# VHH binders against WD repeat domain-containing protein 83 (wdr83), part 10

Target 1, 315 residues: WD repeat domain-containing protein 83 (wdr83), of Danio rerio (Zebrafish) (Brachydanio rerio) (q6dh44)
Amino acid sequence: MAFPQPRPQAPQLPQHLWRTVDCQQGAVRAVRFNADGNYLLTCGSDKSLKLWSVSRGTLLKTYSGHGYEVLDADGSYDNSQLCSCSSDKTVILWDVASGQVTRKLRGHAGKVNCVQFNEEATVMLSGSIDGTVRCWDTRSRRMEPIQILDESQDGISSLKVSEHELLTGSVDGRVRRYDLRMGQLQVDYIGSPITCVCFSRDGQCTLSSSLDSTVRLLDKSTGEMLGEYSGHVNKGYKLDCCLTDKDTHVLSCSEDGHVYYWDLVEGSLTLKLPVGKAVVQSLSFHPTEPRLLTSMEGRVQVWGAEPEDAAENES

## First folded at step 18 (VHH; from y3i with Y106F)

Design z_if
Fold by ESMFold2, look of step 19:
Structure z_if (fold): chain B 315 residues (1-315), chain A 123 residues (1-123)
Amino acid sequence: as target 1 above (315 residues)
Amino acid sequence: QVQLVETGGGLVQPGGSLRLSCTASGFIFRTYWMNWVRQAPGKGLEWLSGISSGGTYTYYADSVKGRFTISRDNAKNTLYLQMNSLQPDDTAVYFCARLPDEWEMFSGSFDYWGQGTQVTVSS
């Protein structure tokens, strides 16, 4: 009589280095997967945005048009458009294939820290040190924003869009969640400058990182704190946090050159991933697979859950 | 062009108080984090305090925490430093400084400075 083999107790985590890319963009301020996870975007202090193949680690296209550092970027779900934002106070909409600037949107009074498309790519949302979120129509020739959200009492550091909801983080220590259809706003007070926000994959929780070196998981509907994750260093940089593809772990960049992984439920440190000896400024988790992008200084690294040779055999 | 002008310095007795002001022009003041830095006679620069663009976040060097308070009035384009319990070793030139990158708060890289205002603590 045969007994089934024990099932794994935990998912595999990205901890094996697959590639290191020297981007030649100065400091890489943000790294982002595209919607299908096959490409990545790098936002350079040299004013460039670059598109790369994740699997090959090769440069596919360079987008030039910003006057200062590129601080964030996003790709549309159909892979036809990119948006980006910069210290030059602008948001740019790009045609991916041609590399042409479709729109260059002005109006923010200061640096634009974050930008994202809504799911249909009919709107771009941008957040600035000027304390506003601006909503821009991607299809209209109108250069003025559709809407300006000015509830924040300090700069906007991060934003994420899911369905009809907008999540923002502010230096004023508040995470704000807007229902864009109904104009409703819910506010959760964290009490320390927010550096990054995101939704859980199941859409029931929000995650925030802040300058008190703490990442917090909140119930979206009640605002109750469900988890608190610390041990990393986040005191003076806008560092990214995220959840794994299956919502099993919380990740954060750190000023000490590591990416920290905590078990979401238990709150215990699972992995302290050594990226290097400088600030890890940005990360992005693959939409569906256990793969991670990190940026540190001018380099990007791709991490997988298995050594690259084993993962290639499964593709 | 960017200008930062400090006022409010002077001579004060030990244990006394002063309020420094820094008036900004030539840029959109409310979109920059601002700082105070001092230089004592024969010493290097010492960072004292910073404040976020909206004024909701303040942070201090250990040497002045509890005695000094940074604030700002964005409607008047003015940065303030309230200094209490002053002692002779607080004697220095005090500078207002603009932080170009709020997300490297401790880089020590300020792009514009005022001319400074002298504070002298002496009997």
Scores: ipSAE 0.877, ipTM 0.940, lowest interface PAE 0.5, mean pLDDT 92
Fold by ESMFold2, look of step 20:
Structure z_if (fold): chain B 315 residues (1-315), chain A 123 residues (1-123)
Amino acid sequence: as target 1 above (315 residues)
Amino acid sequence: QVQLVETGGGLVQPGGSLRLSCTASGFIFRTYWMNWVRQAPGKGLEWLSGISSGGTYTYYADSVKGRFTISRDNAKNTLYLQMNSLQPDDTAVYFCARLPDEWEMFSGSFDYWGQGTQVTVSS
């Protein structure tokens, strides 16, 4: 007699709308969880950065100081600092509690598309249309970067930091991974302008989205293509991609108003989440829970794996 | 102040070629995506081609793909359009245009334009 095989559990994917946050910031160019997932950041075309409680959907603080649209932001692990970047060519370091600008860093020759702290928040890394990544010391009053990376032949669209590694995406169609401790660089050629990059949770893979409407999963060390995900629309916008909290699915924003989910291993489309009728420009996945943030125009939405009142209705 | 100046237009026979130039000043040229747009007599604006700030990515309208080539020389602050296999339908004023947001490539929202240069394709 054959023993029955365990059935796979249904995916725990965020597909139920929990909240809509009316940010009143014009278009929201980026939405980001903080490191513990309890707060969210919204980057407004009205030049403001706002911090919100995820669970309550309430505004906690507004950060004003950029001269043009805020394009990206990140929170430090200890929740004491924020960084942001803008079309005004600057990177700003903020004190979370006071809302004051700690540092306003100039030097990029063009708009700054992406910014992130390293884990210790001792460095901010920023990427610009000027083709450079700049490293800024958060602890020093010095206004010059401690390092400039200029290997890219075109603008930088996205960057992510994990431990001692920096991953960047460029309009030149290349994903670059810098080993900052060893001074080494690995280049993976995708061949279409990169819009977003990230690491897998297990640290063994990289993910990239590009203007050929394709998301690609690569082996980090060899550059071997492990997966290729398509069906969405990405032809002219800087759209975010990511992996779920447990590395089971690949997600991408889309110009058709949906967020697409693919099974990471099989590559099959699992879910086409309708967000709205406009470009879904940004997304952020919760670090440990099946929770998703999306931005579409000036609207930010929080999505969960079950309807918010599911426990109430079952009782 | 931002200035864009097109040159290189003129009269050409069907099947001929022209190269347009656009000289930029008053801004950091190498940090902007640039485009060519044309307007035929009595018609609206038609987007033709764009090029990324570093020049590594080019894109074209179907009507000109394969016949027109966009390029740039960032050291000379100059944008180019090489036009081959010209036909009477290509008769228009051609404009150089600056794209303020590279991540709205097809919005049609250019913030600065040149004065235009006339291209006339006729026997």
Scores: ipSAE 0.875, ipTM 0.939, lowest interface PAE 0.5, mean pLDDT 92
Fold by ESMFold2 at other seeds, look of step 18:
Structure z_if (fold): chain B 315 residues (1-315), chain A 123 residues (1-123)
Amino acid sequence: as target 1 above (315 residues)
Amino acid sequence: QVQLVETGGGLVQPGGSLRLSCTASGFIFRTYWMNWVRQAPGKGLEWLSGISSGGTYTYYADSVKGRFTISRDNAKNTLYLQMNSLQPDDTAVYFCARLPDEWEMFSGSFDYWGQGTQVTVSS
């Protein structure tokens, strides 16, 4: 041993269990960080939406108003509003502080799978099994959507908004990117039902998961496939995928009870995180730190890059 | 009231073909994934095939892949199953089934069924 070799500098990846929360909401269909990562939302099959403090692990508020299970939710950038969508075919806009329903928006012909605010929270976008994306004005008293996008040949499974772009995933095997200012549409054909889409943090790539048990990274401007990630199981569930806070790794839920991590560039499996023995339904990555939320059945778990003892000393 | 009505069953010789239809009413057909399931005499239910709400995604049990084709016509609220190369083991009552949760495709948890149509394959 003439000279010590340099220590490996692995990326900080959330792999240590910090907390387990029994949400008491039946199955948790989606778990989401808010914009600053200090709060989390849980979408329950019991028809409830709940807001929690991430650092304390405590319930802050319960939102009741959907007639069937809540499938997705999002918080506005300023933490003043929430939106949610449900198998009751509605989108609800909530006032965070009062817990009151501001609007309950109807129009979708079937269950609503996904919902998100635009960055300014002036619009909500929702995607449904009816094959449409609907755009709703948050500041108008009108109950009609300001725009309906009906290009998809099948149900909408996922959507994400970044700046003036809308990214959607459809069961028709296509990822669609709309430039809402210019009215332009780019279509990338994946060939298998899409379950989740997202943008990379640097805004240059899109990521999609599909029912062929494959996650794909595409160049946003050209549609060229830059990476392909497999080994997990995604055959019959709407599973989430995402990128880490620094775009170093790709993550996916899996039907085998794990969250898979792949090196973004090499495509090699870095970590197979054991969450439990049931389908890992949903995940959300912290906007700026190596922190992960997972949901499996009625439980949410918070994962950090350091062991819990170190995290408690820092909180 | 949700109603699913299967038609098109009958007697067919081995190697023959048959096309089943399922007419739907009482719900918005185009917003549900639909399936075919069969039950042979004295046997349990066997899932055969499913199709997405828009019709762009189809999937099959290994036992029928390549021989059966599922399709739908949302304008007519009708689901179809084209069955080719039928063998005596395909003898069963065939049911049209509605999938309440498209994101749990293989749970076997169908919420509505038709009364079925008999298919008999015999020389």
Scores: ipSAE 0.876, ipTM 0.939, lowest interface PAE 0.5, mean pLDDT 92
Fold by ESMFold2 at other seeds, look of step 19:
Structure z_if (fold): chain B 315 residues (1-315), chain A 123 residues (1-123)
Amino acid sequence: as target 1 above (315 residues)
Amino acid sequence: QVQLVETGGGLVQPGGSLRLSCTASGFIFRTYWMNWVRQAPGKGLEWLSGISSGGTYTYYADSVKGRFTISRDNAKNTLYLQMNSLQPDDTAVYFCARLPDEWEMFSGSFDYWGQGTQVTVSS
């Protein structure tokens, strides 16, 4: 008589290779989805930043202006601007459509490891081996930073911005969370150089990776460790970690050529995805779909939850 | 114009200690990870220890862990190696070396080296 109740669907995890992109940028130091997940950015050791269509796998634009390797990049929420940072000690703000440099910002004393816009793209935040985080106004011709955060005792490796919160990771083994509205700072001591930090999608947890080959999930408000994930290799590279689009799994790059997936709650290894035979240096998870970007050497790969032929036929 | 100059080598008896210094110039010292490497007579180069730009992270080869301590003074642009419990097989020329990419810690790709300082351990 009645239709059966639908069963809950198991989480879909990107494990099928859809596309390989030969970026021709030397080593790809970072790969990033844009805000809507339709485009990807690649940061090249050849000093270039490139924008690609995810679905077509085609190059849309090349951005030239850095004097050394590009180490990180981010796209604004409205797809009108990009920011990037480099071993040349600068942060660049780009106009997406024209490819022109809007501003090249100097002031860091050493290479700049990470960069992001805030949500409104009114400022850029950058972190450097010089131990500072710098905040730059995107709307004015001013070339000086609005704010410099110098609490770190060593280089800044990673940062993420969410509303009025700034999360940073440092070689000093600490994850720092700034509440810029309230002027407060929470410090969580991990004890090994931090390589990547991020927020959970629900905003209640922080995730960090470090050179002790361990990824850790902490309760944001209390600092309690909720999960600890290991088995991968992270001993000497700045490797990325992240959470899936629905916060069901923890992912990490690895020096052994795999991306590791752990169940967030149980901590058990779910998948060991073979990407290749070299260090998997960077990854990015799609904001809303089970899709993953990986970079290894000069190549970026796009992974989906079903084989590409099946996904194309089901479009 | 990068220059690294090691000092502090010399003769020491087995079980003794010695402190090496490396003075840096021509670059912003506090933004680079630094390392010590040695070469014993008739042997290849052996990496010993590294230290992060801010000095908060140190790492060592198993052969020297517990006996050697790396440190730095960024205000003086100086890298140090304190060597304790020295034995005859520690006899070598000791070099300081600059690491150009901290995120390839074990690549062995140092871009600048000092001239070296001789350490000799014998009775």
Scores: ipSAE 0.873, ipTM 0.939, lowest interface PAE 0.5, mean pLDDT 92

Design z_if
Fold by ESMFold2, fold request of step 22:
Structure z_if (fold): chain B 315 residues (1-315), chain A 123 residues (1-123)
Amino acid sequence: as target 1 above (315 residues)
Amino acid sequence: QVQLVETGGGLVQPGGSLRLSCTASGFIFRTYWMNWVRQAPGKGLEWLSGISSGGTYTYYADSVKGRFTISRDNAKNTLYLQMNSLQPDDTAVYFCARLPDEWEMFSGSFDYWGQGTQVTVSS
């Protein structure tokens, strides 16, 4: 007896609110999943960095040490270290378990907008309004950067690391991709200040958002424009963009209180998620599941593809 | 001490041009976005233009677009406003202003201001 083949199902998108967290950090400038997606980081205008359990919605630890607002953060692959950056011009390396500052790195001449570990967590990379990207050794007591990249003509807004590649976005309207092993540099001209960059999950594309209210998908190797996504509002804020866990959709924050979802291939708007009535400042997509974090003012919300009760019953 | 000092104001005929300068001290000028704002007699403040820290991005209010040009020289810690085709309605005190958060460009929250320079357009 032949059974019918299950019909293909449309990709699941996070659209059901699971949780709202009042972070008590002032404005939350950035929200980030950790590498395995079980924890989240919140970067506060009150100078604090906080670590939370995603599933429980509970505060696990507060990291204090920055002299002004925290603008970005990242967790190491093994969950042992955090890095963060701040308007105080510093990058901090933290020990997760103890909450202690391992290293506080100075050298940037202005606000540090973005920070990330490389995959092995042997270096941290930071980008600043001073127009430089700086590489810091995580394992030595050396306080000087091991490399300074100064090709940008204006501030660095965003960076991401994948393997030996570094992707940066600058106010000068350019997305730069460095092969740090081979010393190669590819420059893609967008023409509007870049607010966020990322790689696709399959590693074949780059995504950028800019102040012309447009998100663009480019072929990584050639720089060819593969997609262009608009309809949202991004005119004066450093808003995040990303791809879904399976590279099916493009997402962007918006100044109008929504997160926009576009079908990656067709470019059509799939979902306009109402988060609230203020700027949606930051978002982060789960590495492997259809789950989304959003921040708006001092609140973080967790979104899933089905109502939370249904998710509990399916386990 | 953060200081912003405007110069270059004065009396000019309708249709004329002026170039304003703003010299900065007490902070790392090249790491801040800078702006020009004016206040006409008996009126509220009007934002005119902004420029990114590296100078590669400029933006303007509709009222001055095409007539005014913002620029900066980071080696001299100086911000400029070239004003062309001036009309009597451009009569105002012009201020140089520092934007503390470049990623809230239109919040209207400038943390340091100059003393202003008077521009008067009349025959």
Scores: ipSAE 0.875, ipTM 0.939, lowest interface PAE 0.5, mean pLDDT 92
Fold by ESMFold2 at other seeds, fold request of step 22:
Structure z_if (fold): chain B 315 residues (1-315), chain A 123 residues (1-123)
Amino acid sequence: as target 1 above (315 residues)
Amino acid sequence: QVQLVETGGGLVQPGGSLRLSCTASGFIFRTYWMNWVRQAPGKGLEWLSGISSGGTYTYYADSVKGRFTISRDNAKNTLYLQMNSLQPDDTAVYFCARLPDEWEMFSGSFDYWGQGTQVTVSS
């Protein structure tokens, strides 16, 4: 017989409200941590992008330049640049410090749902209801995309970049993973419109949410389904999903005003976090700490693993 | 100007079939989700069906599931509704409608409508 392994201690999960930020942006369509987790971005239906200090809870800068709702945004690793995308069919590259528009990129035929920098911030990648992913050079004065990916049969809802890989989700019910070095494409068929995709922190799995109210974890290399998580409501909104900072739990937004947490391995519901009475549309997990951002209507909330008073006493 | 024009309505016997068409102009049709909605005499609007911009995802109200089929031809800027097994309570004006935000599918907030086409199911 083998010696039994001790059961891992349950990780602390962000479930204690630290802050509520009234963003004054209309509906907040997306909330995002920056790369180091010290700042957050809010994408407003009022056409604005805002940058906030997480620890202070204060507005640092407003970025105005989109003609319609801002739908997604990302910050470069060095905190010098932002990118954003909008219902105005454009992608904007911003200089963080000056607030100036560096590039306003046109070419998509419809709303741009998602945008992210590559690791070096030399390229922006955008996905649109027009069914294309477009790659834009951040250093070139040219306004044309350097690459267009048009394999999707319907709109692109979500994309993520990790190392040499691009992961996309489409309304056509497929998750696509491009190996950008080798020019290879892997397609995983989910069968329901994809609302969000992401990589696990260890890079071995992909996670997807879809309009069948189901989040699925797949082995990246084989496409084998490793987990399936349900009980939340996702029927008509583009809701975010993610993994915790240590890949212990799966999270999803829900139309019922909660964020759901499932144990990644067991698949059981661990926590049903009450955020409010409306759709929880977006979430973002801190890169290294158990800290969560949620957006619901015009507000963002910051959640920690322990009450903020207790964290202050320990420091 | 955005325009949506429905055709194909008419009189049909119970159990019969009709195909409605909606021709779109003034916008990039293939980048919008589209819907069918009807209004029976003296009643409110009833949502029937929707279809994604690429046509790969379709969804239906329970009242018409299995009898109605939504489809689109993006090359012709045309939305269709195939209606089978029609009954007298399907009598209504049928409208095509444009969904401005695909990620609020059931908001009921359509930004452009056609003028409607009358469907009458009667022996």
Scores: ipSAE 0.876, ipTM 0.939, lowest interface PAE 0.5, mean pLDDT 92
Fold by ESMFold2 at other seeds, fold request of step 22:
Formats: structure tokens, C-alpha cells, sequence
Structure z_if (fold): chain B 315 residues (1-315), chain A 123 residues (1-123)
């Protein structure tokens, strides 16, 4: 008797709902994994930042101190600190364990749309509707930014930091990549207001989403467009995009209540994940595993590549 | 304390042009997206155009695209609407409106409005 050949496996894409979290924060403007992917952060229109266990779906801590909506947040690599930014024009550095504000940094002239630590958490970077990116020292008592980047002609919507590189997206339709070590700047013209930027996992490409309902993959060093992904709806919201943990697929939020997945190389739609009936505002992909967070209205959902075991996860 | 004051309305013949101005005070103008909205006699509000805080992105309703141009001068805290090829159907009160959240561009929720300026296209 001969043994049959194995069937081809489908890609490991997060499409099975593991957990729904009702955040009780009003609209959740951003959802973010922490550095190791075991915790998640939710940024509320009710002015709160909350930290949750991903696996249990339970609230661990609430951080209160912003005067208006929280728009973005990030956790430090060692899980000891959080940073957040808000419509109140401030950036806050938090001590995770105590829940206390370590610093409340002022200087932006308007809403702060995005914030992230560098990899060592020695610096926070923030981007604002005022068109500047500001760099803040986490280790000193100084309240002034140590660097201000003002090359943008319009508001900053998104930023990402990788070692010595800073990637920014602007309403002026440009993606900018700064080499902070060398003081160099590369500008890639997209032509429509940028809503989100990120690096590929292998560090060779950049990804951007824009208000023309198009996600674009560019060669990092040359700016050459390598891929273009459409079919979703992004016309008036700051929607997130990302790459999967293995750089196999491109994802985007959509105003039609779905998360779209495209094959990175072929550019074809692989999956149209129904999240709900409202705008899917934010997403975050796990750093190393095929696991996805989505936010829609006041709820966050955790998605996995396979159904959870019934003994470990009941609805 | 937030004030938006429209000027530049008036009577114009079909095919004519007008430039509307909106002077802003009481807030940091250059950090808000701004819009023009109109209301024709006996009709509801109609959104016309918006412009980003830095002025690099403009967007228009289909009904006015190609005829109207939105612009801003952040040094003077002033929003403009250049209106060309005006037709009788453009007769309305025109309002300057502030968008509180640039990332809900089409929510229809503006937090501050001017009193409006009348534009009448006749004869």
C-alpha cells in the first residue's frame, strides 16, 4: 500500500477570531502590540491608554493623563515604559508598572498623530499635524526636543523607527526616510496624502498607504515601486497597513469593515477578512507570529491563523 | 473666541467670477483642515471643498470641481475660494467651516462655522 503525497498547505494568515475585547474607551484610534507581542495597547477617544493581556483579553492597566483623544502609543523593548501622543498636542512617557506620567512633553503646535520609541528606548519620535517630527530624550529631565525635523510641507500622519532610520508619511504625499546616523534624507513621492508607513521585515522595502485607496511597496534604497495593492476603501481616514510576519502578504484596513490581504509578489487579493460593519481603523501584526489585532469602533479583536483549541478558548 | 468671518459675496452675472475670503481667529489656523460649504435657498447644506492644514492637499465635490479653487494663506490666517464660471445654480449662502478631525474628512461634522456670505448669480 502506498502513502499519499501531502496536500499543499494554505498560507498561515490570521483569519480566525480568537478574542473580542470591548475596550470601553469610546472609539479606539490605534491598537498596537508591545515589542514581544504578549500585550496590546489601545488608544481611546475617551483620553485613556490601556494595556491588555493578548492571550487572556484582560485589562491590566489604565493610563490617564492626556487632555484629549489618544492617537498612538508604543511600548519600550523592555516593557518598562510606554509613550503616547494625543490631540492635546503632547507626548507622554509613562512608567508601565506604576501607571504614573514620567514626562509630559509639549512643543507641537497641533495634534500629535504618531509616536514611537527607537529600539533602545533612549529616544521618542513624534509626528504632528504641525508638519514636524520631534525627537525627545527619554533619559534626561529636559523638556525640549533634542531634534526637530521640519522638511514636510504638511502634517505628519505616520512614522516608524528602525535602528538608525526614520520613516515618515505626510499629507503632502511624500514618504521620507532619514538616515539619522549620516544626516541623509531620501524622499519618495506618492502623490496622495499618506496614512501609514512601515518597513518590510527583511529591511529591503517600505510600504505606504494613502487616501487614493492604494497601498504601495517601494524599494527602500531606490524608491522604485515594486508593488501596488488596491480594491479596499481608504478615502478619508488614517488607516493602517502592514506586512505579515514573514513578508508574504500586504495588509490594509478599510472603510468597508474588512482587512484586505494581498500576495506581496503577485499583488492579487488573497483574503478579504470581514471584521464588521464599520470602519476598521487600526491594525497591528504580531512581531514574530501570524497574529493580528484589529480595531473597529470601541472594540479590538485578536485573530490567529488557526482556530484556538476549544479547551483553551471558549466564546 | 473661535471666529470665522466670510467676505467677498455679492451679485454676479452668469459666467462670472468671485473670490471669497474667510478670516480666522482664536485658534492656531495652520494646524486645522478647512472647508467651504453652501446652502442654496430652500435646500440642505452642500459640502464643496476642503484643504489640508499645510495647503498641499485639496479636494472637491464633483459639482464644483474644475470651476472652484480652494486655497489658504497661513501667514494671514485666511482661507479662500476662487469661484469661476458661476451659474444660477451656484446661488447660495457660502460658509467657511473648521474640520476638528482631519482623519474623518467626510463625517459631515464641522465644529465652527462663519455666519456666511451671500452669492447670487442672476441675469
Amino acid sequence: as target 1 above (315 residues)
Amino acid sequence: QVQLVETGGGLVQPGGSLRLSCTASGFIFRTYWMNWVRQAPGKGLEWLSGISSGGTYTYYADSVKGRFTISRDNAKNTLYLQMNSLQPDDTAVYFCARLPDEWEMFSGSFDYWGQGTQVTVSS
Scores: ipSAE 0.876, ipTM 0.938, lowest interface PAE 0.5, mean pLDDT 92
Fold by ESMFold2 at other seeds, look of step 21:
Structure z_if (fold): chain B 315 residues (1-315), chain A 123 residues (1-123)
Amino acid sequence: as target 1 above (315 residues)
Amino acid sequence: QVQLVETGGGLVQPGGSLRLSCTASGFIFRTYWMNWVRQAPGKGLEWLSGISSGGTYTYYADSVKGRFTISRDNAKNTLYLQMNSLQPDDTAVYFCARLPDEWEMFSGSFDYWGQGTQVTVSS
């Protein structure tokens, strides 16, 4: 006559569709949460950058000024500024509220694949097919980069900034980590063109995706390979990878229309999320909650760990 | 004006080797991925090989893997194709092609082409 004990709950993974947004921007090359996770940015092949409310799924503002496709974007910590980069070889700094271009920065010799503010939004970092990373001062009226990093032997595909560290991925098959305070450079050789890099949430690991259809987790301090995740398809596209909000799982976009989830420690496939029938181009994980953005063609989808009506009732 | 000019074609015996060159002008060569494509008599276009902008990544069609080697010299704005172990079915016009979007590398959407150079493999 005893009652059975409850079974342990599965990890909270974003797998329930909350919202679909038809962005009207052509292909959405990148989708990004802002710093607090309340807004999202979409980078359009139609040359536009758009800002949306995540909770409402509504367009808040359109930013026009790039001469070709927008490839990446980032929002400042205080939501006052945006930066973006484009196939037009420029980086633009925007004022969020007015929609005006604050600065249009030239100097890259080719397409600019990635851009991010540092934590304080005092600089922007950009990476280009020209093989350089360029550092731009956001607070000065100076139009020249304050630093150019040219160690890469091929194009830069991805970069991330955390505290005093810059992580870059290159087509030359190398992940580079710069300690900007100490002036040190660590290089990890992966051996296949890198498509995305990121830090783990605890700051102890780095994650990279590459054109050999493999995502790799490395110990940041030693360079030791801690995990290797495969089964997805990444052969010819710049696809995003990331870690969940609690560092429990590794995610990757895939050319087969899915987002793959692997258990970080065990390395086993946990979930193969069907997004659609085209290349899943980009993803972004919420900074603190189990929520995921995906882009495929011209659509962005918002995913949560439980059906939206149940999540709203809990809050 | 973007220009791609192939040279180095000619007549070669089966089992022989040939080196093609493609000289580029009118654009910043070192910021584009480049490709070789051929067209055999009476047939459609066949993609052969591609190379990244910095030259560190190369990739090949199965039909030529192990026999052909793509390379580039960015200081000379020149793309190369070394062709070894040539057979009569390698007879074709060979084109140099520019890839506008490196992150859709198998789309087949090349924006500029050379005029081509004839390669004939015959006894």
Scores: ipSAE 0.878, ipTM 0.940, lowest interface PAE 0.5, mean pLDDT 92

